VH-VL binders against q8vl04. Designs and how they scored, part 2

Target 1, 152 residues: q8vl04
Amino acid sequence: MKKQERQRYIKRLLSSNEIERQEDFVKLLRAEDIDVTQATISRDIKDMQLVKVPSATGGYHYSMPVQKQMDTEKKLKRTLKDAYVSYATQDKFVLIKVLPGNGPALATLIEAMHYDEIFGTLGDDAHVLIICKSLAMTLELQQKIQRLLSDH

## First folded at step 1 (VH-VL)

Design a8 (framework fv_acasunlimab)
Fold by ESMFold2-Fast, scan of step 1:
Structure a8 (fold): chain C 152 residues (1-152), chain A 126 residues (1-126), chain B 108 residues (1-108)
Amino acid sequence: as target 1 above (152 residues)
Amino acid sequence: EVQLLEPGGGLVQPGGSLRLSCEASGFTFSSYAMSWVRQAPGKGLEWVSGISGSGGSTFYADSVRGRFTISRDSSKNTLFLQMSSLRAEDTAVYYCAKGTYIYTYGSGYYVYFDYWGQGTLVTVSS
Amino acid sequence: SYVLTQPPSVSVAPGQTARITCGGNNIGSKSVHWYQQKPGQAPVLVVYDDSDRPSGLPERFSGSNSGNTATLTISRVEAGDEADYYCQVWDSSSDHVVFGGGTKLTVL
């Protein structure tokens, strides 16, 4: 497995699990037939700048650095402000129209937000199609997008 | 509209304790992070503590860690700051402030303050 | 600990443009927010996320953020703009909100 693929998987694990120890990463990855050592995970944690943050239960767990997440949302908001044209929703779909050349960048930023509502995101030159998991989740995502667009 | 109401603070002796409260209205309280920010007489703004919308994550400035506890009661739309082992250096006007961004990927949050309470004066003196 | 540096004071004539700087290591990668505070009053948000304005704020308030310096720009300054101005970021490495030391804007 390439380093980039493994690190993307680690990001997915962090979004779905509260991971308290490095050995928990090793166990979860090996359960998916990804062969890693604690030394490899230690290097990935350093490389990705993962931090330990307080859990609701009083302990700590690993997370993406807040600066990284804030930078992503900051970029998303700027890209929307610079390139937004319109959006429409239908059933489980959100379609965002942007100025040509901006679709793939916007799709990447939306994906990087790791919204639980999203099944998948596709970007072409001037559009981003977001496929949500359900109608209810489409309405929740629509509210988030409206807030980003109209937050004065 | 959005309101943050702080009752008056108080005069307390060094080593004493005091609890501040902030009653919020006009927004979905449980959806937004809240913070306490203080300002010593004639000095600048200093962030003291923050709490996520759910109350699951709390954050503290190094100067108050272990002495102050932030909490919230979302059923009553109230934010609290329990202050203990107070020092003369804690003398300040304390503001409650509403945070705006509320994402928690990896238990982080993004915050700026769109609304502030009127402030409550806390004086630590013998 | 992350530090934001502001000039202690800036003076400007009415109708001119005031620029208040906020210096920080690689601050351009962070989101910078600005607050106005008048004597005896709570701070008021005037710019957030580098360059966005709250609804109801005059267009003459604007912001920028690049490299190691963020700037609050107030065009066509009025006497009522006289106040202390604070910049603010979130520092993810310490999990702290960080404020600048404040800049007193004097309209002369």
Scores: ipSAE 0.000, ipTM 0.504, lowest interface PAE 14.5, mean pLDDT 82

Design a9 (framework fv_acasunlimab)
Fold by ESMFold2-Fast, scan of step 1:
Structure a9 (fold): chain C 152 residues (1-152), chain A 122 residues (1-122), chain B 108 residues (1-108)
Amino acid sequence: as target 1 above (152 residues)
Amino acid sequence: EVQLLEPGGGLVQPGGSLRLSCEASGFTFSSYAMSWVRQAPGKGLEWVSGISGSGGYTFYADSVRGRFTISRDSSKNTLFLQMSSLRAEDTAVYYCAKETFLEWLLSYFDYWGQGTLVTVSS
Amino acid sequence: SYVLTQPPSVSVAPGQTARITCGGNNIGSKYVHWYQQKPGQAPVLVVYDDSDRPSGLPERFSGSNSGNTATLTISRVEAGDEADYYCQVWDSSSDHVVFGGGTKLTVL
């Protein structure tokens, strides 16, 4: 496998998994029949400038560089402010109503934040449905969204 | 099929004004951010201005701030650039460009108009 | 303001691999996109998000981005690849789209 194809796969793994150790990258890639060594992954982590960030469950996981995360958060904040109408919560669900045409873009930005609280996110034309891992995590996510909306 | 159609530009005296338009088709216009990018004869690409899908946010390069105004009309699927206080250095081919539906995250242009020449000369 | 630096020109023989660099301070922490522009034509997106390709584009085009340098790689170069190539980023600190100065690719 080419380096760039492998690195795209690593980026996708970061979106779907909390990866704590370099060995976890090796295991996940090998499960997909991608032949890698720990030395290869170590080099990829350096090349991609991956960083360890705190997890909601405690400990740390690998993430894209802090600057890319800050850029994503800035874009999310602006998109929320530009298109936000209302939101509601129910158990593990957060439903955000937005101006028509903005749901898919907002859903994609929320996914790109890699919030530990989120099980999955779906967007249609005017709504974003976020499914959280637990009730407690739904409340934590709600607070994060409210802080983004309240910033000046 | 996505299309961005730019009517012809023009010749304008220094200090004059001109409005450019870009008519979009083949996608949900109000869902995508759009930009104006210019290219002076024999030179590279220079970003001029951008506008969010809703029109709620507008952005300008330092060289045009206060002189140019970007706007959009979703009922006509049309993007505009109102240019005032034009200078010789504003002479360029102006392209309208569509951002991907991931507009705020990625900020890249998947489709470009054919470009319209604006000449500022006495 | 943020600046992207590209070599003015790159020459390559048919069938060989061309590499066009885009230098920027800590550019590896940004998403880099690449455009191809042929004389008298509008730019065309060839690589986005550092390494992804638009549908319908040959797999010969690829990209990478790390540290202070992003690279557009064109393998098995064809005469039809002659064009100017521009890199582009979004600079969140200024809310500006930034283009590199462009690189003229010549296929000898």
Scores: ipSAE 0.241, ipTM 0.752, lowest interface PAE 4.6, mean pLDDT 87

Design d1 (framework fv_regdanvimab)
Fold by ESMFold2-Fast, scan of step 1:
Structure d1 (fold): chain C 152 residues (1-152), chain A 123 residues (1-123), chain B 110 residues (1-110)
Amino acid sequence: as target 1 above (152 residues)
Amino acid sequence: QITLKESGPTLVKPTQTLTLTCSFSGFSLSTSGVGVGWIRQPPGKALEWLALIYWDDDKYHTTSLKTRLTISKDTSKNQVVLTMTNMDPVDTATYYCAHSYYDFWSGYYFDYWGQGTTVTVSS
Amino acid sequence: ELVLTQPPSVSAAPGQKVTISCSGSSSNIGNNYVSWYQQLPGTAPKLLIYDNNKRPSGIPDRFSGSKSGTSATLGITGLQTGDEADYYCGTWDSSLSAGVFGGGTELTVL
């Protein structure tokens, strides 16, 4: 099945079902004789920018994104929380490892924060490399990112 | 249907190396977000997280055992192998392998577990 | 070392409600999603809750989860004798780059 057709199907599923996890998409699509993998669904979720919202019965379910603007810091917090794997620091560098497919988006959000500590930010598929202006500023940035990760 | 099964020796002597194999079906370790982890449980004690390997060959080990643990995968055989060096009687436990899923929209968790294999370390 | 703290035991009568707490720090529960596992005597653990408050297919709605700050809670309503088990919270610890489990809570239905 072509990507566009599959994504239209996913939109239809969301309108009639509360889908809580990626595996549920696979189950529902298989019921229609559409064989997809979790990797395919994961990419579709990212492409369609699906979000998790609270369910009336408790828990969360996938939904189409709303039209309203989200504050850059809130977007950054959400992206870090959802895609964060680990981080390391080295001199002027902060290297954040993320789930594949998330690096460029996270790099863009970090750049959009306009942190004074940052010289530049680069993202590949699964990593974000942040180059800071000094060692002291690297430690300060690390603290800011940690605060974002710990903020409820 | 996702299933996992642990296999390996049930008795290991002190100082020897333990090798356990997790054989699975119903999923592929080439699928994005998919991982297989190892957890152990000594008799009457709590679950202890040991190691995890993801589809992209990214590997994690608990810090207290990091120098003793090696985790590897053979995607074509649907197997994950855990090795633990320098076994001690305190390592006597039931060892589980489990399917893990972690993506942009969800957190880390184990949704399907093997039945476990009991390993006794004794001379 | 134990990084997630659970009460060692909890008990209640059939039909009652019980809650099991799990306390951690900013590097684990504070930063990451929480899962809960049920382990019946002599069996492998079974996933009850994932991503703080979601239920896998087949888990009844009387099981619920929540998270606030660095603590998580598992709630069980309408207790049944079949709920007697050990319950474990689990999450990722960003500082350790490793998964962690709580010490477990033994639920007795009296």
Scores: ipSAE 0.000, ipTM 0.490, lowest interface PAE 16.2, mean pLDDT 83

Design d10 (framework fv_regdanvimab)
Fold by ESMFold2-Fast, scan of step 1:
Structure d10 (fold): chain C 152 residues (1-152), chain A 125 residues (1-125), chain B 110 residues (1-110)
Amino acid sequence: as target 1 above (152 residues)
Amino acid sequence: QITLKESGPTLVKPTQTLTLTCSFSGFSLSTSGVGVGWIRQPPGKALEWLALIYWDDDKYHTTSLKTRLTISKDTSKNQVVLTMTNMDPVDTATYYCARLGYSYGFYYYYGMDVWGQGTTVTVSS
Amino acid sequence: ELVLTQPPSVSAAPGQKVTISCSGSSSNIGNNYVSWYQQLPGTAPKLLIYDNNKRPSGIPDRFSGSKSGTSATLGITGLQTGDEADYYCGTWDSSLSAGVFGGGTELTVL
């Protein structure tokens, strides 16, 4: 198995399982007929910068770096606050108007958030058009944008 | 609007190299988790997976054709290119490019969620 | 050679239910998420099911997916003439480091 394929598989495992120890990765991967060693997983953890975060049930489990998610969200909040003019919704569409020069950057940050509600985004110089998968999902996305705008 | 479109020659002679370009819009291959792949379908036959390239330039090819296939991307032009060497009449097929879907939280293999219309390539003398 | 096995054809009357099976091994279906695709005559395939049992927006709840061990199943209820198509299962094969598709199933609504 190639390193990058294995690391993608590890990300998938983290989404579905609370993994507390390095040997748990080895055990789960071997149960899937992926032959891997503790040394290999140790290097993957360092390469992917996985961190241990507190579990709701007590103890800790491995997670993707919170800092990368926080950094993307912080950039989105900053760009949105600095460049936001207005937004409107219609059916499956959210149209965000921004100060000229900011549309493409905002569109890129919104895509980097990987919101499940979004079918696609288009950015021109002063607008970002977000096409949602359904009317209900448009309302959910509107709430997310509103929260980003109201944060301190 | 997300679209993908295949382009390249429709007729290729045996032993020649085929180069196909997938041009897309509505998404970027710089977005974490996204990939673009190639699938072919000979007339009246099943879909055959060929190759996949991810946002981070990680590349995969089907084992049976690995020595003949090259996949590359130009992120700035929104293009993915497939090259197949030493074409044979059995390679006659409709060739599709498609986007590997993703959702928040990154799942490994979502499925090919948006497909191009396909381009038919005939290999004959 | 195909690594995922589907029946070559299935048929039923309008309003009936059909089930299409997809059989693999531990390195593909047993290890990875399964997707299903619908291909209407003369068109590109369309994603019908992803992550074993989830529907993209716009796909009716008449279509369902399930997975057990090394096998997956696509269910279609309330058959309509517009459902006549080829259906393909697809997944990742970890031992091959490649995507794989089934041989396809032709659905006829008579």
Scores: ipSAE 0.000, ipTM 0.496, lowest interface PAE 15.0, mean pLDDT 82

Design d2 (framework fv_regdanvimab)
Fold by ESMFold2-Fast, scan of step 1:
Structure d2 (fold): chain C 152 residues (1-152), chain A 125 residues (1-125), chain B 110 residues (1-110)
Amino acid sequence: as target 1 above (152 residues)
Amino acid sequence: QITLKESGPTLVKPTQTLTLTCSFSGFSLSTSGVGVGWIRQPPGKALEWLALIYWDDDKYHTTSLKTRLTISKDTSKNQVVLTMTNMDPVDTATYYCARTGITIFGVVIDYFDYWGQGTTVTVSS
Amino acid sequence: ELVLTQPPSVSAAPGQKVTISCSGSSSNIGNNYVSWYQQLPGTAPKLLIYDNNKRPSGIPDRFSGSKSGTSATLGITGLQTGDEADYYCGTWDSSLSAGVFGGGTELTVL
């Protein structure tokens, strides 16, 4: 349980911070009252297969591996094909109706794709509401998802 | 194997109404995300987009001809029908029907993946 | 009025490379994906490129597409006599809520 909670925090830290060193993870987790050691974080980094990628600031920072992104795309594609019912759009909103039980899973997968067009995503049992940053970005998001769903 | 074929009159008199039928096989307009459109090409001129109908009966028409164009579908017969009123000699063209790529969210059409052979319609007295 | 502008013609010798441009605006090419179609004399158009730069199965890699801002480009390398055709760009126009095609480019191979 503690391991799962800690790794969820690590993922959240990666989305809001450029983290260059393992000690930066320790520092940020301790700020949230999570007591960890350097060895624990080193094991988590290996377990999650985090990689260092070039940073705009002139160094490297930790990121999720490419393979995990490909796995996320595969699961998103399968979930949409299996559970999709209908969709509607209005202004910057996209509302997707899915088979009951699939809303939270779909919302999580869409969030895990880190689409730049998305302001936020909310899911209940049978619906996913995607809030885009603009009308133009709503159209771009739809094209990206259509492209993902192509069988080829 | 996906095929589309246009049918209708080859000769139309000015002021008459043109009715063209697109008959297709290998796919259905009951499939979510699928659409069928119409495109025309006057002799020696460019392709002109005319109209599009989706599986859910959502319809689009080119603005310059909107009042003259009607598009409809019969999903059970695998047919899409285009009607154009008040024909004029400038409407002489080869008329094509074509299928859109499959989309789950399909607000925007970005390409036609399969085309019919085209049917030539001449408008003269 | 044509919404998308293409050069009316382009020519080159076998084995050479050509590029065909397609210029639009923010409501069409600037906002939406671009497709390209090849039309051999007396035949229906055939999809050559979709989603700006993707090829359908059976289209050789000497055909390529790209998009920058409000313009798109079709590239053809290693020209063959069988490439002599009319080429059309196509996209959706968000302000018109309609599809649009370019004016077409006639490619002549010697």
Scores: ipSAE 0.000, ipTM 0.491, lowest interface PAE 14.3, mean pLDDT 82

Design d3 (framework fv_regdanvimab)
Fold by ESMFold2-Fast, scan of step 1:
Order: C-alpha cells, then sequence, then structure tokens
Structure d3 (fold): chain C 152 residues (1-152), chain A 123 residues (1-123), chain B 110 residues (1-110)
C-alpha cells in the first residue's frame, strides 16, 4: 500500500479507536489485510507527528497534533464562507448547496472533521448531502455548521 | 519455563562471518506477539541492542550494523540464528539472545535471557 | 554515541535509597515504554521493570520505575548488598527504528 493511503487509514483508526501502542496499529491494519511492519508504523507516527494524550479511561492514546486539527477546521470555515449558498434539513438529512465545483472539497473537509453526529457524507458538483445518525444529532450538526458560517 | 541458550564459535578471525544460534524451549515463535532478540556486551562495556525477529518474520537491526547483520528463525526447530559478516576485533563481546514480552511498544522488554556466549575476534 | 544517558555510578549504604536516571529524547523515551535491567557481575541481565513502572513476578517492591517527558527513573529503597550490580535502561527509538540501551550505572553498596 502507498504511504498516503496507509496514513489516511491510520487517521481513520485514530478517529474510531483509542490506540495506546504501536502494536495496536499493526494489529488493526493487518485485520483489514493491510500488510505493515512495526518499523513502518513507527515511521508513520513520526511523519504524521502523532502525539500521546491522556485518555478518559486512564492511560494514554495516540492523537493527531493540535495544529493539524486546527488547520482542517480553518480550511472548512474558509470553504464554507467562499462557496456557501443555502442549507436545508429534513429528518436525518442535511443538504448544503454550494457554488459549482465546491461540493466534493466540502464533503472531504466535513468527513475529515470526524463529527460524531455523521453517518455518512456524499458530495456532487454543487451539493453536499450529510446523513446523520438520528434526528437529535441532525439538529446538533446544524448548530455546528451555523457556528462555522458565523465565525469571523 | 522459558529457557534460551546461545551456541557458536568462541574464536573468529578478522574478516570472517560469525554465525550464532539461539536454541529455546518453553515458548513458540508461532505464538502471536512473541519475539527473540540479540544483544551483545564487549568486555567492561555497555549492552548493545543488535537485532530482533518477531513471530510473523518481521526483522529489525541496529542502524550502525544493519548491512552486516542477518537474523532468521526456524520455528519448527525452536531456533533463531544471527549472522554477522566481516568480523573485527572490536566485535569481541559476549552475545546474548533473549525472549521478548508481548506488551508495550515495539521494543518489548527482554524478560528471559540466555547465559551468553563469548566470541573473541583475533588473528 | 549513546542516545540514552545514565550516570556512570551511584553509591549508598545498606538500608538507604538511590535513584538512577535515564535521559533521552522525544523519539525514544518520550514516545515509548521504558524497561530496566539488573546485571550482577558475571551474569546475564535480568528484567527488573517494564512498561515504565511495572514489576515482573519475583521482583521486590523495593524496586520502582517512573517516566516523565523524555526521562525515566529507577528507584531502589532498602538497599541490600545483593543489589550491587550494573543497571541499564532500555527502550525503542522511533527515528532509528531500533532498540537502544543506556550506558549503564554501576551501583556500589558500601
Amino acid sequence: as target 1 above (152 residues)
Amino acid sequence: QITLKESGPTLVKPTQTLTLTCSFSGFSLSTSGVGVGWIRQPPGKALEWLALIYWDDDKYHTTSLKTRLTISKDTSKNQVVLTMTNMDPVDTATYYCAHSLWFGELLSPFDYWGQGTTVTVSS
Amino acid sequence: ELVLTQPPSVSAAPGQKVTISCSGSSSNIGNNYVSWYQQLPGTAPKLLIYDNNKRPSGIPDRFSGSKSGTSATLGITGLQTGDEADYYCGTWDSSLSAGVFGGGTELTVL
């Protein structure tokens, strides 16, 4: 597997798992039929500048550095401000209309935020459809997006 | 009861290749998470980490000696072999093999050690 | 060159306490677990502490470990003459993709 693909997968693992040890990355990746060595993962940790932060359950787990997380939110805010047209909600759905050419980029940035409210995100040329886990979570996500749009 | 024992030549001439065998009992290298490493200690000096092999044949070598070191396993014989090429008098040391624990980061602790075998490099 | 720094020697009388430091960097101690080994004269090393602060079965509670940032410490209380040995810290170095040991500390119990 290419380094970029593997590192994208590592980011996904970090969002859904509390990973304490390098060995845990290897086990999770191998469970997905991704052949990696512990030395490769050690280098990925260094390259991605992953840090250990205190876990709510005690101990420590790996996390993305704060600067990387802030950069993603900054890009999302900028993309929303530059391309936002309208916003609609229905049941578990959030539909964001954007200027043509901006849907896929916005969908990718929203996915990269790893919001707990989101089941899945789909983007076409001028729309982003967000599917939430519940009606209550759709309302929570709506508030987060409104805050991003209002932030200046 | 985990036991390991190193074997090989006690005297090696400069430029020759050293081959050391670690024979063990009480565990299997087919068990997930298990590894066997090699460590050396020159007379009166510190421990030096050399190489490590895991159950799944993943291999690691110290950066300064990487081109000279080969580590391999024979799971059915309960053996791990270390080979070091182009021996020099500075490689004179006691060589240890050790069992690696299944926890923590990549360098898991060496919880059981062989007695060590002394290798002297001289003409 | 050593990447992990230990004091070359420490000494104390029976019944006293000593601490042995091990200093590294973010690529080794800062990102990985630390182990400590005891080596009695003429013998193979013995695992004393693993995962920064845990003891294997059979190791007395007089031995303790701790880690803060890029440094680790081995503590020995109630010193006995049988504790006279060389002590080594060990960890993984992510930048080297290799294991590393400290230079060792000789403990003399006088």
Scores: ipSAE 0.000, ipTM 0.473, lowest interface PAE 18.0, mean pLDDT 83

Design d4 (framework fv_regdanvimab)
Fold by ESMFold2-Fast, scan of step 1:
Structure d4 (fold): chain C 152 residues (1-152), chain A 124 residues (1-124), chain B 110 residues (1-110)
Amino acid sequence: as target 1 above (152 residues)
Amino acid sequence: QITLKESGPTLVKPTQTLTLTCSFSGFSLSTSGVGVGWIRQPPGKALEWLALIYWDDDKYHTTSLKTRLTISKDTSKNQVVLTMTNMDPVDTATYYCARMSYYYDSSGYYFDYWGQGTTVTVSS
Amino acid sequence: ELVLTQPPSVSAAPGQKVTISCSGSSSNIGNNYVSWYQQLPGTAPKLLIYDNNKRPSGIPDRFSGSKSGTSATLGITGLQTGDEADYYCGTWDSSLSAGVFGGGTELTVL
């Protein structure tokens, strides 16, 4: 499994599990048929800057750093504000037109947000096409994009 | 650690204005995607959503109380303030503030951390 | 007025399973994600489920959520005495531009 894909999986594990030790990451990932070692996980924890926070059950568990989430969203918001031209929706599609040279960067940032509404994202030089999982999810993603574009 | 705490008067007379302050730590309302909302619960009754303010000062209020409710924030002080005019005994409830936020993999609106609640009694 | 309907109460024995329903309309559950909250006696609500079926860190996998059409369901397996609480569903109502909660369900573990 590629590093980026593995790290997405780790992020989702953190949302549904209280993971106290690096060894627990290895066990959970191997149970899903993902080849990892403790050295691999130690590197991922460092790369993702995971932190230990207090648990309601006592002890500590790993969590995503708030600052890293803020960094990705801040970059997305800035890129949208700086390069946004127009926006259109149809059925399960969201099409964002941007200034030339900005499509691939915006597509990467949208993908890094891991929005659950998204089936797939395609970027060319001046457009980002987002394919949503359903019509309802297209409307929800539209609301999220509008909020990111709001600067009041 | 993320914490929220409500403060304000515990006793209000009918027709007076209620002012409640939510003081929080462990996050900032300067962060994109974050909001703070107010929810109340009359004794023995269900949760009732009241109002929400987002990081970008976008505000929402329940339609039945919209003319009576004002929500504002002071980002530098980590505070959100709710005011409700013309208090009535029916407004007696525990008032909660809660953080509206999302994870990278989330798609919906939900409250992930709640204050302990403050009880407000409206009586003569 | 309640726009989301839950059964007022539900009960089961320790170790059994229970489901709690939440029924709405196209403007709320049909168009938006559902969250679930647990409120232990005398305490503030705590998030149990978000985005229909996702668990926050620290919530055991015996709690699950699902959504079909305009209805959502909270499932609890392996019931424990500590699960006695009020359970609330919540979502956004697009027509009201407001958050909404269900009427709550009191779970009793006999």
Scores: ipSAE 0.000, ipTM 0.484, lowest interface PAE 17.9, mean pLDDT 82

Design d5 (framework fv_regdanvimab)
Fold by ESMFold2-Fast, scan of step 1:
Structure d5 (fold): chain C 152 residues (1-152), chain A 126 residues (1-126), chain B 110 residues (1-110)
Amino acid sequence: as target 1 above (152 residues)
Amino acid sequence: QITLKESGPTLVKPTQTLTLTCSFSGFSLSTSGVGVGWIRQPPGKALEWLALIYWDDDKYHTTSLKTRLTISKDTSKNQVVLTMTNMDPVDTATYYCARTYYDILTGYYPYYMDVWGQGTTVTVSS
Amino acid sequence: ELVLTQPPSVSAAPGQKVTISCSGSSSNIGNNYVSWYQQLPGTAPKLLIYDNNKRPSGIPDRFSGSKSGTSATLGITGLQTGDEADYYCGTWDSSLSAGVFGGGTELTVL
């Protein structure tokens, strides 16, 4: 089984079982006919950064780590990919149309990137208007946004 | 303008599976940061958080009921469905669905439920 | 099992001030935002406070929230008879990867 598939099984086990020891992972995976060794599980625990948290029954059990705050660029990429509809460019303006509910968040994320090209950014429910410092900078910003949209 | 409404059977026999549907309008689960969750309240008791699904299909469920709960969404129909297996009389409660929104700038965690459905009562008895 | 603890009841006269406490731990209130919900008799809960101290549009400024360490407080000034309700605190518990609510506080306006 590939590492990614095995680690998805580990996540599933964590959602359905309170697992206290590494050997319990090995036992549960082998019961599902997944061939693993304790060394493999030890590496998976480290790779996935699993943590031990207090159990209601008095011991500790493994859990997924608290999700770290996503950096601004990753949040921007995800918001663009999920909500992008279309864009238009005119002189110093980039107008991005998005699915309703995404405009203000996208505008804030774009502003948080501190792009040198941007004079200011305004968002309403379904649009983000970006005002650039010059025509040349509008074209540069458009390329940056296109790269974010095309990454996958 | 934003509304959520729960629907499903009002009476369930012990050991049966409960399926509840949350239908909503005024927002979409295609919107980044938006999620819909389920909360229940037994008669005269406190609110109990059950499960949550986000726009990106990321799912969470309470550990005490994790093996019994399934949450899914149909974004095109504006619906979220909760399934709970092996119903017991102690599961008698009013079930609510509610919209949640994480602060996209500060983190991924759902911190609050901003709009709630009116609730649907489910009685489990023979 | 209750993760967040609230007093079961509080009472005061019209025009007075009350505070409702909510106590948790580092994995919930200590590291996450707190919300408060008002549930009038026979109705669904309504969001009253979010992000520790912010009010949704339409919530009067006599409702306030605060957080210190692993505890949060809901304050209500200028009490009105229409404030009689159950009040719930809520937050995310990072160790459980789940939302949690307090046990609720019944407010009686005498």
Scores: ipSAE 0.000, ipTM 0.480, lowest interface PAE 17.7, mean pLDDT 82

Design d6 (framework fv_regdanvimab)
Fold by ESMFold2-Fast, scan of step 1:
Formats: C-alpha cells, sequence, structure tokens
Structure d6 (fold): chain C 152 residues (1-152), chain A 125 residues (1-125), chain B 110 residues (1-110)
C-alpha cells in the first residue's frame, strides 16, 4: 500500500473510531490486511499533524488538526451557500444539486468533514450523491445540511 | 473559453512595489474549487511558483517571498491582483497568471490548465 | 531532497521515445498529484498532464505520465520536431503549503 492510500485509510478510521493509541491504528489497519508497523504509523501521525483531543468520557483520542477542520467547515458552508440549488433524499441517499462546475469540490469538502453518517460520496459536474449508512443516519445528515444552509 | 491576461508596469525601479492585475473571462471566482495563481520566470530560468488564491479567499504564498507578496481578488470585476514589495533586479521576469479548476484538500491535487500570455517586468535603475 | 529535480536536457531523433524524470520527496511528489507543462520558445506554458497520468482534452496520447514513490516520469513517444520545448513538472509541497516546480528539462529533437 502506498503512503497516500494508507493515510486515506487513517482518515477514514478517525471518522469511524475513537483511537487513543498508535497501537490501535496498527491493529485496525492489520485487520484490513494492511501491513504496517508502529514506526510507520508514528511517521504518518506526524506527517498528517494528528492531535489528541479530549473525549466525552475523560480520555483522549486522535483527531485531524482543529485549524484544518475549521478551514474545511468554512469552505463547505460557503460552497453550499454559493452553489446550492436543491436536495432530495431517498432511503439511504442524499442527492444535492449544485450549479455546474461545483460538484467535485463539494464532494471533496463533504468527505473532508468526516461525517459519521456517510458511507460514501460521489460528485459529478452538477450533483453530489451521498450514500449514508442507514435511513436514520440519512435523516441526521439531512438535518446537518439544512443547518449549514441556514447558518450565517 | 477561459482566458486570462496580465497587466501592470513593464519597468520598475529597485525598492519600488510591483502591482500586477490578472483579468479573466470564461469563469468566475465564485465557482467552487476554482483558483488563480501567479508564476514567474526570469529570462532563461525555470518557472517559480509565487502565490495562489481560491474562490473562498484561501491564499497561499511561496515561503521564500511570503513577506513581500500579497494576493487578492475582486470577484465582481473578474480580477486577481498580486503585489510584491521591495523589487530588486533579480525579480526581473515574465509574470504569468493561471487558472486552476480544482481544489483537493485531502490529496493536494491541483494543476494550472489555462495560462495568461505573461507580462515582462524589468527591474533596473 | 526538498526541491523537484529534473535532468537539464534530453535529446532524441524524430519518431523515438524519451522519458523525463522528476524527483522529489515525501512532502511533495510522495504525498501529492504531479502535473507536467510544455513551454514552446517564446510562449506561455501549456498543461500536458495532471493528476499524475491524466491528459487534458487536446493533448495527444503519445504524452503520458506516471508516478512511483517520490518520483514522477513524463513519457513522450513518436517524437516530432514540434515537441522541442522546455518541460516542467509541478506539484504541491505539504510542508511548505505552496506549489513547487522542477528546474525544467530542455528537449532537443535531433
Amino acid sequence: as target 1 above (152 residues)
Amino acid sequence: QITLKESGPTLVKPTQTLTLTCSFSGFSLSTSGVGVGWIRQPPGKALEWLALIYWDDDKYHTTSLKTRLTISKDTSKNQVVLTMTNMDPVDTATYYCAHTPYYDYVWGSYAFDIWGQGTTVTVSS
Amino acid sequence: ELVLTQPPSVSAAPGQKVTISCSGSSSNIGNNYVSWYQQLPGTAPKLLIYDNNKRPSGIPDRFSGSKSGTSATLGITGLQTGDEADYYCGTWDSSLSAGVFGGGTELTVL
């Protein structure tokens, strides 16, 4: 596995799991048949600038840097405000229609937010299709999108 | 069709500030993911990346010149402006502005797909 | 190895194949997509390859790109005299939060 692909997996793990120790990354990646060492993960953590943030239970877990998260959320809100046309939901699907030329960038920003509700996101020139993990999560994501659209 | 054109003074004296304007058509800096960058090329030398501004006003500058460089946009006028302070003869170059169609936060994907013709700036007394 | 290194020149005869290398580090080529640009004498650069190996519309398929580790390669097959130009690789450097270009390679078609 190439470094870029491995780091993509690490970001995905962070969105789905509260990871407290470097050893937890190694275990989760090896469970997916990705051969890594603690030294490799240590280097990835530094390269990606991952930070430890407080958990609700009183411990700490790894997360993307706050500054990068704030920048991503700001970009997402502005992109939605400027390019949003309409949205529709169907079972586990959220389909967002945007002004032509805006789909791929919006899809990338949505992925960068690491929303737990999302199974996957696909963008073409004027649409973003979001596939959620369940019907309940689709409704939760719909509410989040509505808040972003109404937020100033 | 996308077009970009650089404009500004062709001659500046040492210590002066250079201001260059990139005027464009065929796209808007209100379009998500779109950016405009500045690149320069001294006579007979390599391309040097200078600065980049995205649709959302996110700005980047080359580290070696960051204290001298300012990049800004006027979306309503379809313009991007670059300023460089304290000009020196070594800053003599052709200055280009160029369009980038896509911002990829995660993987750093970018490319300049359409370039302006360039404007030559000579720094001499 | 914090900068992108290209050979200063390369040459071949019409109809032949050439490859131009671009070497960097983990913070640039190793972690980001690579683009390639062609600059004919007296003209602005033209995008030849983006996202490591993709061609813009209008670029012939005899131009190709590839990336392995911290190095990228531009391949040109079926060389024509009109291919005489300077070729530049470019990418993003994550540690600098800035774009970087290679030093350029002058292609001469003999």
Scores: ipSAE 0.000, ipTM 0.511, lowest interface PAE 14.7, mean pLDDT 83

